# VHH binders against q84jc2, part 175

Target 1, 232 residues: q84jc2
Amino acid sequence: MSKMRNLVEEKFLEFYESWVIQLELYLHQLLIAHNNNTMSETELRHLISKLTTHHKAYYTAKWAAIREDVLAFFGSVWLNPLENACSWLTGWKPSMVFRMVDRLRKSRVVLVEAQVKKLEELRVKTKFDEQKIEREMERYQVAMADRKMVELARLGCHVGGESVMVVEAAVRGLSMGLEKMVKAADCVRLKTLKGILDILTPPQCVEFLAAAATFQVQLRRWGNRRHYVTHS

## First folded at step 9 (VHH)

Design xc37 (framework vhh_6qgx_2)
Fold by ESMFold2-Fast, scan of step 9:
Structure xc37 (fold): chain B 232 residues (1-232), chain A 126 residues (1-126)
Amino acid sequence: as target 1 above (232 residues)
Amino acid sequence: QVQLVESGGGLVQAGGSLRLSCAASGRTFSTYAMAWFRRAPGKEREFVAAISGSGEYTFYTDSVKGRFTISRDHAKNTVSLQMNSLRPEDTAVYYCAAPEGFSWYDLDPESGYDYWGQGTRVTVSA
């Protein structure tokens, strides 16, 4: 099983490194578009579509990987310690993107009142969905403690191969529960991003996506700088 | 009405090749990404490959990387999947998928894209 776990980690590490390089290339295009007021709506929509497809590719690869080994995503080897410390259920916390939306309001982006109202409605719904998932995670942690105690007790009573098989079945059940929760969290992430992009105009979408990609890229760079500040 | 029609499926021996094609009608998809998914008997539908609207960027699931190549022809409004070094594990019904617009998609593989074809069957024998 350790060999299969290593293979999932190695495959996703290869994927993630390539995915981040492509994200940086898209960020460059977003920044050019943001500073260029001559781009057509068709050109802006095409760029937004590239980012949408790119994020879809990430979640498609992630869901395939967690089906094989969800635990690889808790303390991921392809993320630096800072990125791991900032993770909420194996990814970014959905409500955090509204802080980036608030940046748009304070800059030079003119949001009409109808957009402001829809963004606030989406913010409330996103926080509700987050709370629901957090309660589910709390229930899972309580169940994990109970199952661990039961499994330890059973292991003590049944010496031999039967104990190993029972423990493996229980661990499989725990992994399936985690997979469901990670998928639920990812669904909230995608619904939140979709909701924001549906509310914003194409130029506002470009500015928002540029802000989000900049934060992700900079977080990685800040963490990597701290990790490799020594003479290695 | 948008229609996606897949073709090119069939029976092939392990190590062989097949080329799938998807013809789209009812609108053009030149500015939108398109994708291929597959579903093996008794299993969930899974992502295979995607191509950007411009055709410049391509994405593949790990199990087909290096073996499959996705491409598109804007003039014909078609997307193709060249499948090389086929394995018995590639046996599935292959589906072409397209978005309604710039709408996001739930990651539930069954909710995925908005427009789906009927599928084309690929059987890889040992």
Scores: ipSAE 0.000, ipTM 0.127, lowest interface PAE 13.8, mean pLDDT 79

Design xc38 (framework vhh_6qgx_2)
Fold by ESMFold2-Fast, scan of step 9:
Structure xc38 (fold): chain B 232 residues (1-232), chain A 125 residues (1-125)
Amino acid sequence: as target 1 above (232 residues)
Amino acid sequence: QVQLVESGGGLVQAGGSLRLSCAASGRTFSTYAMAWFRRAPGKEREFVAAISGSGEYTFYTDSVKGRFTISRDHAKNTVSLQMNSLRPEDTAVYYCAAPEGFSWYDLDSSGYDYWGQGTRVTVSA
């Protein structure tokens, strides 16, 4: 076992670090916009578009990387242990973003009845989509366990006849199935995010995106300080 | 009311180039993302490329990265797709798409409300 990073991990680590730096810059712009009443609706939509484009850039880079090595995304080296512990199928759990929406109900931003109804409908649909993917992943893991056990039993009967190539072929098959499921989960993430932004007004979108980005940035900072002592 | 009209399709040999254009009318899409999708014979529609409302950001499916370039002319309300180094597997009907709602592009065709009728691209071996 080597603890050296592979090429996919090294390239995505470099990408992710720069992506997070840009997210923090966008977060500052979102916070300014949220507290500033001088921005027009067109200017707010432009800022929101920069954020949505930034998130799409992440998925574009991720899907290119998982084509090369999807297993790099299970226990990612560019994420700290806390970020990895909070991961659901290599990313954030889609229903989690509704916690940011709940903050809008408790803030100065007032959601009208029609928006509340649409958000509740979207929340239910998102949970349903999550459960559907979880069932698919469970079926995959059960099938993998059965196949793996059969292969292990067969290998036990043929001591000295098996090669590294047999294991590599099995890993490639596993990776293809995982790639499909990770992309399905990412599609639910993007659909949920789009759905929320389509329901909210531009000022509400800014507040929502600011809350989401703040949580992501803070989670990373808390995890990165796991072994760092801060004195008050 | 809203109409998207594609043009620029045709027959070309592998390694050749084509430029597709999409003219939008009935609505100004300068603050909305626009996308190109394609449908190969016997296949479902697949995402090809998208451009943000500002034109600042572009996205491509992996199979066309480095070969295709999407661009926008805000004054003419048009989106173009420059296709270089064409391959036989690029043979498809190419569609221009736009969302009704928020300025968000989508990789799924269901995220788009307005569609052109398509322009056919045939790449021979």
Scores: ipSAE 0.000, ipTM 0.158, lowest interface PAE 13.0, mean pLDDT 79

Design xc39 (framework vhh_6qgx_2)
Fold by ESMFold2-Fast, scan of step 9:
Structure xc39 (fold): chain B 232 residues (1-232), chain A 124 residues (1-124)
Amino acid sequence: as target 1 above (232 residues)
Amino acid sequence: QVQLVESGGGLVQAGGSLRLSCAASGRTFSTYAMAWFRRAPGKEREFVAAISGSGEYTFYTDSVKGRFTISRDHAKNTVSLQMNSLRPEDTAVYYCAAPEGFSWYDLDEGYDYWGQGTRVTVSA
């Protein structure tokens, strides 16, 4: 196996490590705001805006990277095995964030009836969008098994100029299709996140973002901990 | 598939007006936001204006607020950008953009379909 990472993997690894460190700093600010009620509504909105900008920065960097090498995001070297195992199309599964909303509603957050209705409508829409993408992934897998693709793979083994060009064109097509699917999944994620934040009040947004960031950080720590306990 | 065709660019004197049009086709036109971006000579592509799928909400970059108006005609499948009180700094190639799914309106990377661009030159 190659010990070298490709350029896209190296650059995104550097970006992601810095991005996670900043997320942990924002999580600390969210927990202070949540626990002590020390911030004005204007200050809460500013903090929520910082988190929103931070997530937008992630997707900006990700989409630039997948344009170069989408496969780097399947089994990512910057994620531990647990994080990779919990991924749905290179990221978090959008509908799972509603479990965090449900937990907050029952334990800490008092949601008015209008908010509950809007959150349920968003949950249903998110599930439908997920199902559409899952059907497209299945179609992609079927296309991979297509007789034409199998024939192209066979022709590539003959090592001719035309065969090499045909195989290269097919590989480019596959990468473009996969990139389109990953972007579609990311659009569902962004729509779900924005939708939740638009429905919640600023204090509720802080609670939600704190819960989401805590889960992300903790999942990373649980996965990293596995390395130490299994190699004892 | 979604296809975008731009028109309306040209040469105009400072203080003048131009209207850019983007003709869109495809199954997602009436569902998602559409945007105009521009690229000035020697500069990066920047957001100019966006309109929601419903046409209810419009968004503008600060430098064009009050001067530019974005509008949508669902029957004709067109998005227009009315540019008034043009300045030499507005000189750029203007691009129409549409996403295949939801995106924040000002994220360049969120847009999947782009027109070829239409050139706008504002003389001093």
Scores: ipSAE 0.000, ipTM 0.152, lowest interface PAE 14.3, mean pLDDT 80

Design xc4 (framework vhh_6qgx_2)
Fold by ESMFold2-Fast, scan of step 9:
Structure xc4 (fold): chain B 232 residues (1-232), chain A 126 residues (1-126)
Amino acid sequence: as target 1 above (232 residues)
Amino acid sequence: QVQLVESGGGLVQAGGSLRLSCAASGRTFSTYAMAWFRRAPGKEREFVAAISSSGEYTFYTDSVKGRFTISRDHAKNTVSLQMNSLRPEDTAVYYCAAPEGFSWYDLDSESGYDYWGQGTRVTVSA
């Protein structure tokens, strides 16, 4: 149904706009914490917890929405074209966050040998998990080109009760496959994020989260400015 | 200060086996992933396999999956590649590779690796 699809998109658009505003407020707090060494470890852990809860809220809302319409997340209307161009299976590519960790190291964040070893192990595990999902996506794309699927698409060109029902069943199957794949990718994202935060000290967590949030916010601002210029 | 030295290459008949070894020196061996790449005559360098610093996570290109096994020996600072059911298309110079630090390149990208061995030649006859 077209109406149900539009409602899911509008509902998530409203949610996402509010979620990004709150992310920008948290980014401001992270930058203050990063530049001020007077905050206690307890205060830093509380701030880190707020960011973790905020990201969990995103995935809770996302998984509810994809259960209704997973295709809304491929070429999302709540993301500008630049944000959509940078997406990997409806979100950030998990291994990309190690670029943020590398930037922290280059900013002279004091990482001890034990942390570096754990981060490198997690990096390889994350890439292993990514490749497994990419193989599933490749299999999905091959299945779309299968002779049976081509025949179903051809059958769908002849509008009729039987033809319509067969096509609808096929589309439902494709959507369920995509939903499973998106959730698998999101699980890798959450495990990677948690893994990094578990390895880093609270001040390093604040710096990492600030770097990640800055990238996300700046990408959105840059894409929005280009969008206005493109409309000229 | 990382130096990689490969050994174990040679001539083998199709269906045969070879075990390649990479001896590593320097501090990066205990911290970072190690990989094997190969270059066939007249072709570009191709990823073969990678292993995490713990040895728990391994990665293979599809053409060698099920036939090759990568492993680590922490005591000897070596990475080995056990090659079974060898095919003529496996003929190549095999290289051991290691990164200097974290890389935003994928594990199968040669751009992600800073240290390379001189290579060991594997020839598989029909």
Scores: ipSAE 0.420, ipTM 0.762, lowest interface PAE 1.9, mean pLDDT 84

Design xc40 (framework vhh_6qgx_2)
Fold by ESMFold2-Fast, scan of step 9:
Structure xc40 (fold): chain B 232 residues (1-232), chain A 126 residues (1-126)
Amino acid sequence: as target 1 above (232 residues)
Amino acid sequence: QVQLVESGGGLVQAGGSLRLSCAASGRTFSTYAMAWFRRAPGKEREFVAAISGSGEYTFYTDSVKGRFTISRDHAKNTVSLQMNSLRPEDTAVYYCAAPEGFSWYDLDSESEYDYWGQGTRVTVSA
């Protein structure tokens, strides 16, 4: 059934709902730290570390789930339609976070020239890494429609057991390729996030993480509200 | 006092080649990406290619991939566009573009760039 969820989808849905609740709690702490200038550098670094660990926990859970069923992450049941519409290879587009960093240009603690140069190189590298993955995805999509795959799909419609075995092997190969691409995209996400945090000061990191978490939480709330109104 | 001056445009037959050059004066752009845009008769400017400050990363619009190559010479403060296998649809005025400093816009957005040359005309005949 199209409406039935498999075990991987059910388990990850439960994980994701809890993960988002915790993200919202961390967002509250980030906003307090940003608005009330009372925390020491050590306290800010500890808060940043909590967020970094929280994001790493997401990818640990995601990669375990993808190993079992990578397709669960394309059109995910734990995301509303708006969140799914904004996805790039099962997650946020890495270069998009540089638009979140734009908020720092308007902060009282401005970026110094050395930070701007490092962010520029990181932004361009991130865009380059994105295009490499997009080319891999394009090659994958072309391979899905090639003559041999089409022929194997026709054979799969027949009773022959040998034909079924060949088709199943091809499908398994496609799933493994897709898993590799999703992990490559996630590596670019993590590298981009770490790179930005390494360039920014602790107060700037807090402001950046607050902006990113605010966007993620608001996008989810906005999508959930509009979906409810449409179906109520 | 920042100026970008393009050169190398001209008339060429379909299938031919041209090399455009952009000379920057008034400041160096070695840490910033630079780009080429073009404007066909009666149309708005469109992105063609960009190159990172280091020269390590290059970007192209789909219609020119495999035909055009962007490069830069930091010592001469120049960026070049080698155009091969030219087509009539490549006919346009080509502009060199550079940013005032780091910005959050994408490399293929006009909003990324503050300094623009006057353009060099490329005409590709059938």
Scores: ipSAE 0.108, ipTM 0.577, lowest interface PAE 4.9, mean pLDDT 84

Design xc41 (framework vhh_6qgx_2)
Fold by ESMFold2-Fast, scan of step 9:
Structure xc41 (fold): chain B 232 residues (1-232), chain A 126 residues (1-126)
Amino acid sequence: as target 1 above (232 residues)
Amino acid sequence: QVQLVESGGGLVQAGGSLRLSCAASGRTFSTYAMAWFRRAPGKEREFVAAISGSGEYTFYTDSVKGRFTISRDHAKNTVSLQMNSLRPEDTAVYYCAAPEGFSWYDLDSESAYDYWGQGTRVTVSA
């Protein structure tokens, strides 16, 4: 196979490029809000709502696409190699989000004791949820390498009819299992994001979202520049 | 003035059980996760288990999942590690760890923790 784009890859590439352009526009609004203390709480909440809706739109589109071809999301053609190298189950690793909160805390964000307690609890819960999914991933990998599956794959190469149908059913089952696991990982991402935003004040939410969006946009830009400038 | 004191280590046969305890003094850690690490002879210190401030959420290294259980008692300011179905490869000095405050390092990183006990030795015979 020439690694030509299929229809799912082509449609999601177009969606993702548009989604990233809108994310950059929201990032500019977040940076203005962060540098300007005159914005009202209602205005900040409205901006935060736009960002949360934007992220939800991504997962709505993603889940529709993985129903058609979940494998398109492993080594995605709309992501550069650096973005793909940083992926955990087709997206960002949920626990990494706490590094954004901690980094802001050290420079600008002042967290009160009640917020610290809730963030620490959420941080451990997120690791607990990640570990549950990683255990399911391990079971999935073991199932793929199971003697019965390997034997069925061999039979499918040699004999048509009944054997071919059994192999096709098994492969379909594996794909459905992978889709379920990807959705479970995405649910942890959404719960973690919502949890952090529920704990933070509107100005802190703006700082957090700006840091997250900046990292995402810069990672894409760095990865698109594959040639490293060698110092003399 | 913060001190973590481990106890409960000893010699046990493969398949046996031990319960380790960590008593904290000088401060309460009810807000923060606390962890157990271990160091086998000739190896680096490795993560074993962590427990949230509330005690509701736990996180384990793969090799101990299903065999070890971490728990905490806020009234006694203690963290315990129940070790079942012990294997010779579990032989190590076990350390209790606690943070000074919120850390950007992952729960399984030594860098996330500022307070450490002196350790308790666990030896599992074949």
Scores: ipSAE 0.444, ipTM 0.794, lowest interface PAE 2.7, mean pLDDT 85

Design xc42 (framework vhh_6qgx_2)
Fold by ESMFold2-Fast, scan of step 9:
Structure xc42 (fold): chain B 232 residues (1-232), chain A 126 residues (1-126)
Amino acid sequence: as target 1 above (232 residues)
Amino acid sequence: QVQLVESGGGLVQAGGSLRLSCAASGRTFRTYAMAWFRRAPGKEREFVAAISGSGEYTFYTDSVKGRFTISRDHAKNTVSLQMNSLRPEDTAVYYCAAPEGFSWYDLDSESGYDYWGQGTRVTVSA
């Protein structure tokens, strides 16, 4: 963007950089736990709880930020271009985490039939929930291009009390609609994550979380490396 | 031997309805999602609808959402597709699909399904 970062963008960039550093530290602990069969179930559950809390902290900060400026999350300045290209409604696409679950099928710790049944149900449910949100986004995009909104944009070119009020009300309405949609998408993300963790054993949860964190960290590194090489 | 057999296709006028049925034999798919795909003459197969093992969750391609309803009956080992408000663009051969086991492929990917029926033809006249 040609303009300086706004306060919401600056604050969330600072938060996100710290959050990713802590995620890398947790990833290191997850990899040690995965390779060491000495850890007790209690110790594994404690580590899983740390990751769960860490992800919840992200959504707490995100929802506070989108309340102030939801548009900051569409083309985020704290994400590199590759991370932005891989985003679905301001974050990871919920159904894609089942690709991380596939790792467990090839692990020495195998999924039992009851777990497979629950994971299959959750996989379809996640797609069902995604489709509802995609329908909302389609309706939102159609509403944005509606003749009435085009007329309001035309009025915004004039300086005057009545036209200024009408345009400001419309912009506020659009932002509130996007905020609701982003929160709905994040709720599907959190329900999907919780659902998987509820189905898996502690060792399987560690392996799943390690796979997910590895992908997130590696995607950021690939994007940062390619951006540097391209720009240089 | 696992077999999927589709039935219920036919000729219908625009705005009409048809109910397709897929009967599975050789095994049950109680745990797994099953899907309907279709292929219009001269085109590739496209996803239509999928249903979870329980039958509680469904997923549809945008062009049929609100018009088609997928359902299943475990006692009869069947998956059905109720097609309402049919359009000429719905003219195709409709295929039932089922997986060998758990798949990481997306529900709308042909690659996620191992068993396919021979298809049932649906023709919607203007």
Scores: ipSAE 0.615, ipTM 0.867, lowest interface PAE 1.6, mean pLDDT 86

Design xc43 (framework vhh_6qgx_2)
Fold by ESMFold2-Fast, scan of step 9:
Structure xc43 (fold): chain B 232 residues (1-232), chain A 126 residues (1-126)
Amino acid sequence: as target 1 above (232 residues)
Amino acid sequence: QVQLVESGGGLVQAGGSLRLSCAASGRTFETYAMAWFRRAPGKEREFVAAISGSGEYTFYTDSVKGRFTISRDHAKNTVSLQMNSLRPEDTAVYYCAAPEGFSWYDLDSESGYDYWGQGTRVTVSA
């Protein structure tokens, strides 16, 4: 197994570090907006738009990178061990964000009945979409254990132009299937995020995004700190 | 007073079918997801299936997916569970569950549900 970072890993690590720094700057703006009750709806919408664009930029870069090497996103070198341990299909599990919405329900911010109905429906829809993707991943794992794939792996032990090419074609096919599933998972993430933001008012959106960004930033800090601590 | 009453349980041979029904009274649950859970003797309660307020989206535990179908009827205030291709390991007491109001817990968490019926017993023989 190679211990060196490949080109895709190096480029995405550079991108991700910059992306996280910008997320922390946006989190600072969200916390200021949340504590400042005098910001206009237009100003709040502009801030929400910046966060939405920032998340879209992440998926644009990710999808370009997985086109080249989807496996780089499983056990990513730009994430610490804690972040990697919390990943579901190379990212956050969509349904977990409803725990952030539950915090809004328990705060001073009042969710009206119409919002609760839409959020409840979206919550169930998100679980439904997650289950579809988990079934596709299960089918992928079965395909990898196929008798045909086992035979192709055996052929890879023998040096020869034809057998090497056949093994390489099979590996490319598996990578394409995995790329499709990762993109499907990311689409559920984006649909869930957009769905929540479409249901919430601008002040509620700011509070939700602040909670989500705080969790992401703190998880990274906890994992990075623990990485340098001597275990007893 | 809110009450959930399950019915339709019984003894059936492996490979057979049963249809469970849950009748709700005292209020409607049209906005909220409702679920079925089951408990085999000596085991913890296990999630089986859930259905959204609209009835459009459903969620199942892996062991029953493709065999069980959850549905609801708003006019009758009922939730049903059609169980096909029954296996001995499906033997349990089946419970209908509903939330009092807002529930942001995962659909498969007992903590998300406040109202529970007395249960209906399903026994699947080998």
Scores: ipSAE 0.543, ipTM 0.843, lowest interface PAE 1.9, mean pLDDT 85

Design xc44 (framework vhh_6qgx_2)
Fold by ESMFold2-Fast, scan of step 9:
Structure xc44 (fold): chain B 232 residues (1-232), chain A 126 residues (1-126)
Amino acid sequence: as target 1 above (232 residues)
Amino acid sequence: QVQLVESGGGLVQAGGSLRLSCAASGRTFDTYAMAWFRRAPGKEREFVAAISGSGEYTFYTDSVKGRFTISRDHAKNTVSLQMNSLRPEDTAVYYCAAPEGFSWYDLDSESGYDYWGQGTRVTVSA
């Protein structure tokens, strides 16, 4: 799979760099909207829609790439070491976004009781969904170490056309299992993001998305600077 | 004015069961997650379990998954912890915890909770 892995890595690296540049441009627009209290609800909803579409584009590209080589997303070459160290199942940990929602509570915009109730419920649901995915991943890792994998390792020492086919089929099976787990984790991410945006007003959505994008961009810049100073 | 009072602790043999209850007074917590923490002799407090306001979603620390069940009763303003298959390492003082309002801290962080009970002692003998 090294040949397919290299192609997937090259294509996704090109995609991701462009995606981050566009995220920074959207962040600039979000910060302008947040600081300028003259934008209409329609204009704010349009900006929120652009960010939502941008995140959906990421998952569309990611799911196409993991179908070809899911392992490219474990220790990704398009992410710096800090970004990779902060990853949970190939992406951001869903529950961490509630830290950004707390900024809204401390800001000029007050959350009403109905919103607090829905956010609190979503926060616990997100942790519940995370633990379910973690249990499924643990079961997958145990399955990878079972008798079938021991037989596969043994078979790899016995060269032959039939042996090669069996090994290839088993490796494809393992990759398909990982792809399913990564997609499940991404679904929790998307449901958490959608849930928050559905609860918040347009001005609150703008502030939330600005906080999230700022964190993502800042983490990347800090990691890139540290890497350059250490290893350039 | 706000008080959390735990009950149901005691001495039990390994493999036994206990049900802990936490009664809240002074306000309701229907909107907010509530949690159980414990502190073993000579150790810091650790998270055990949390339950959402609705009671629909729960979260457990790895060492108690499958053995403990957290539940709540809005009419009684109580949160309960059913402890099955108890082990000597479950020996601790168990605390009920509730937040003042929405918290950005993880459910398993003490920093996310403002109201704490005095605790109820659970002793599991070998």
Scores: ipSAE 0.596, ipTM 0.863, lowest interface PAE 1.7, mean pLDDT 86

Design xc45 (framework vhh_6qgx_2)
Fold by ESMFold2-Fast, scan of step 9:
Structure xc45 (fold): chain B 232 residues (1-232), chain A 126 residues (1-126)
Amino acid sequence: as target 1 above (232 residues)
Amino acid sequence: QVQLVESGGGLVQAGGSLRLSCAASGRTFSTWAMAWFRRAPGKEREFVAAISGSGEYTFYTDSVKGRFTISRDHAKNTVSLQMNSLRPEDTAVYYCAAPEGFSWYDLDSESGYDYWGQGTRVTVSA
């Protein structure tokens, strides 16, 4: 059966559509800056700041929304099936961004030894942080299979004041656990993004952000085409 | 010439401990993550553990997490694997691995490593 959208889903869908439109506008500016080498360092820093603020705005809105309904972010209605299939704990997998960084080794602006050392250290740190989150998710999945889920299923078979309260408490506990894990994963994403931008020069930041935004925008476009999301 | 030489393997009873060491020569790897892989008889090589250049960050395969500890000593140009609570299924040849440079491959991918030792054999009896 089809799912009806709740108010949290409708509100975040409207936010996300506007957020993506603005991301595409910033991507256009990043590509102009990257390809034409036309901007001063001050102008590049301003553009990088706009992208950083834009990503921060996404996480601010997301954290407000997950406090109300974290489950909306698993199989999100504002994402197409391809975008949902590529998600790791409701977003991009942090270690994947190092694939974008690898392109900088071949760019016109070369990475110096000090940057390579810092990027390599950050790459391993990011994997270390991901492993911690994955361990928490494993513990959560085990907890989901225990008495609470059996009790929820049983109580769902009938209605009563006391049964309703017990079900509500269990659902709240479930949602709080997922919310903590999603926020932890988002913190790794933000730390990884900030870490890369702190290591790179402004022209390298522009190239990195352009690559990341291009991938995000193209993934959405590919998934929105019927032949990329068809199923039997 | 770059060489990685593993040592410390041997026969041990289940529940016992071994410390493996990998000595690197011909180059320092102080910037780069280094890893341990293993190959059990009749099986493919699998990832065990990795450690960052600084030694601060570590990554382990699920089956060894909490039992094995990877560490490094930059002055000696060595990376070590302390193996505790050994199980018969830990029986394998253990290999040290290091990259030539920056890699976008995951830490647990063989493709991310260019230098390999010849291995040291670990046999865990039931």
Scores: ipSAE 0.610, ipTM 0.862, lowest interface PAE 1.6, mean pLDDT 86

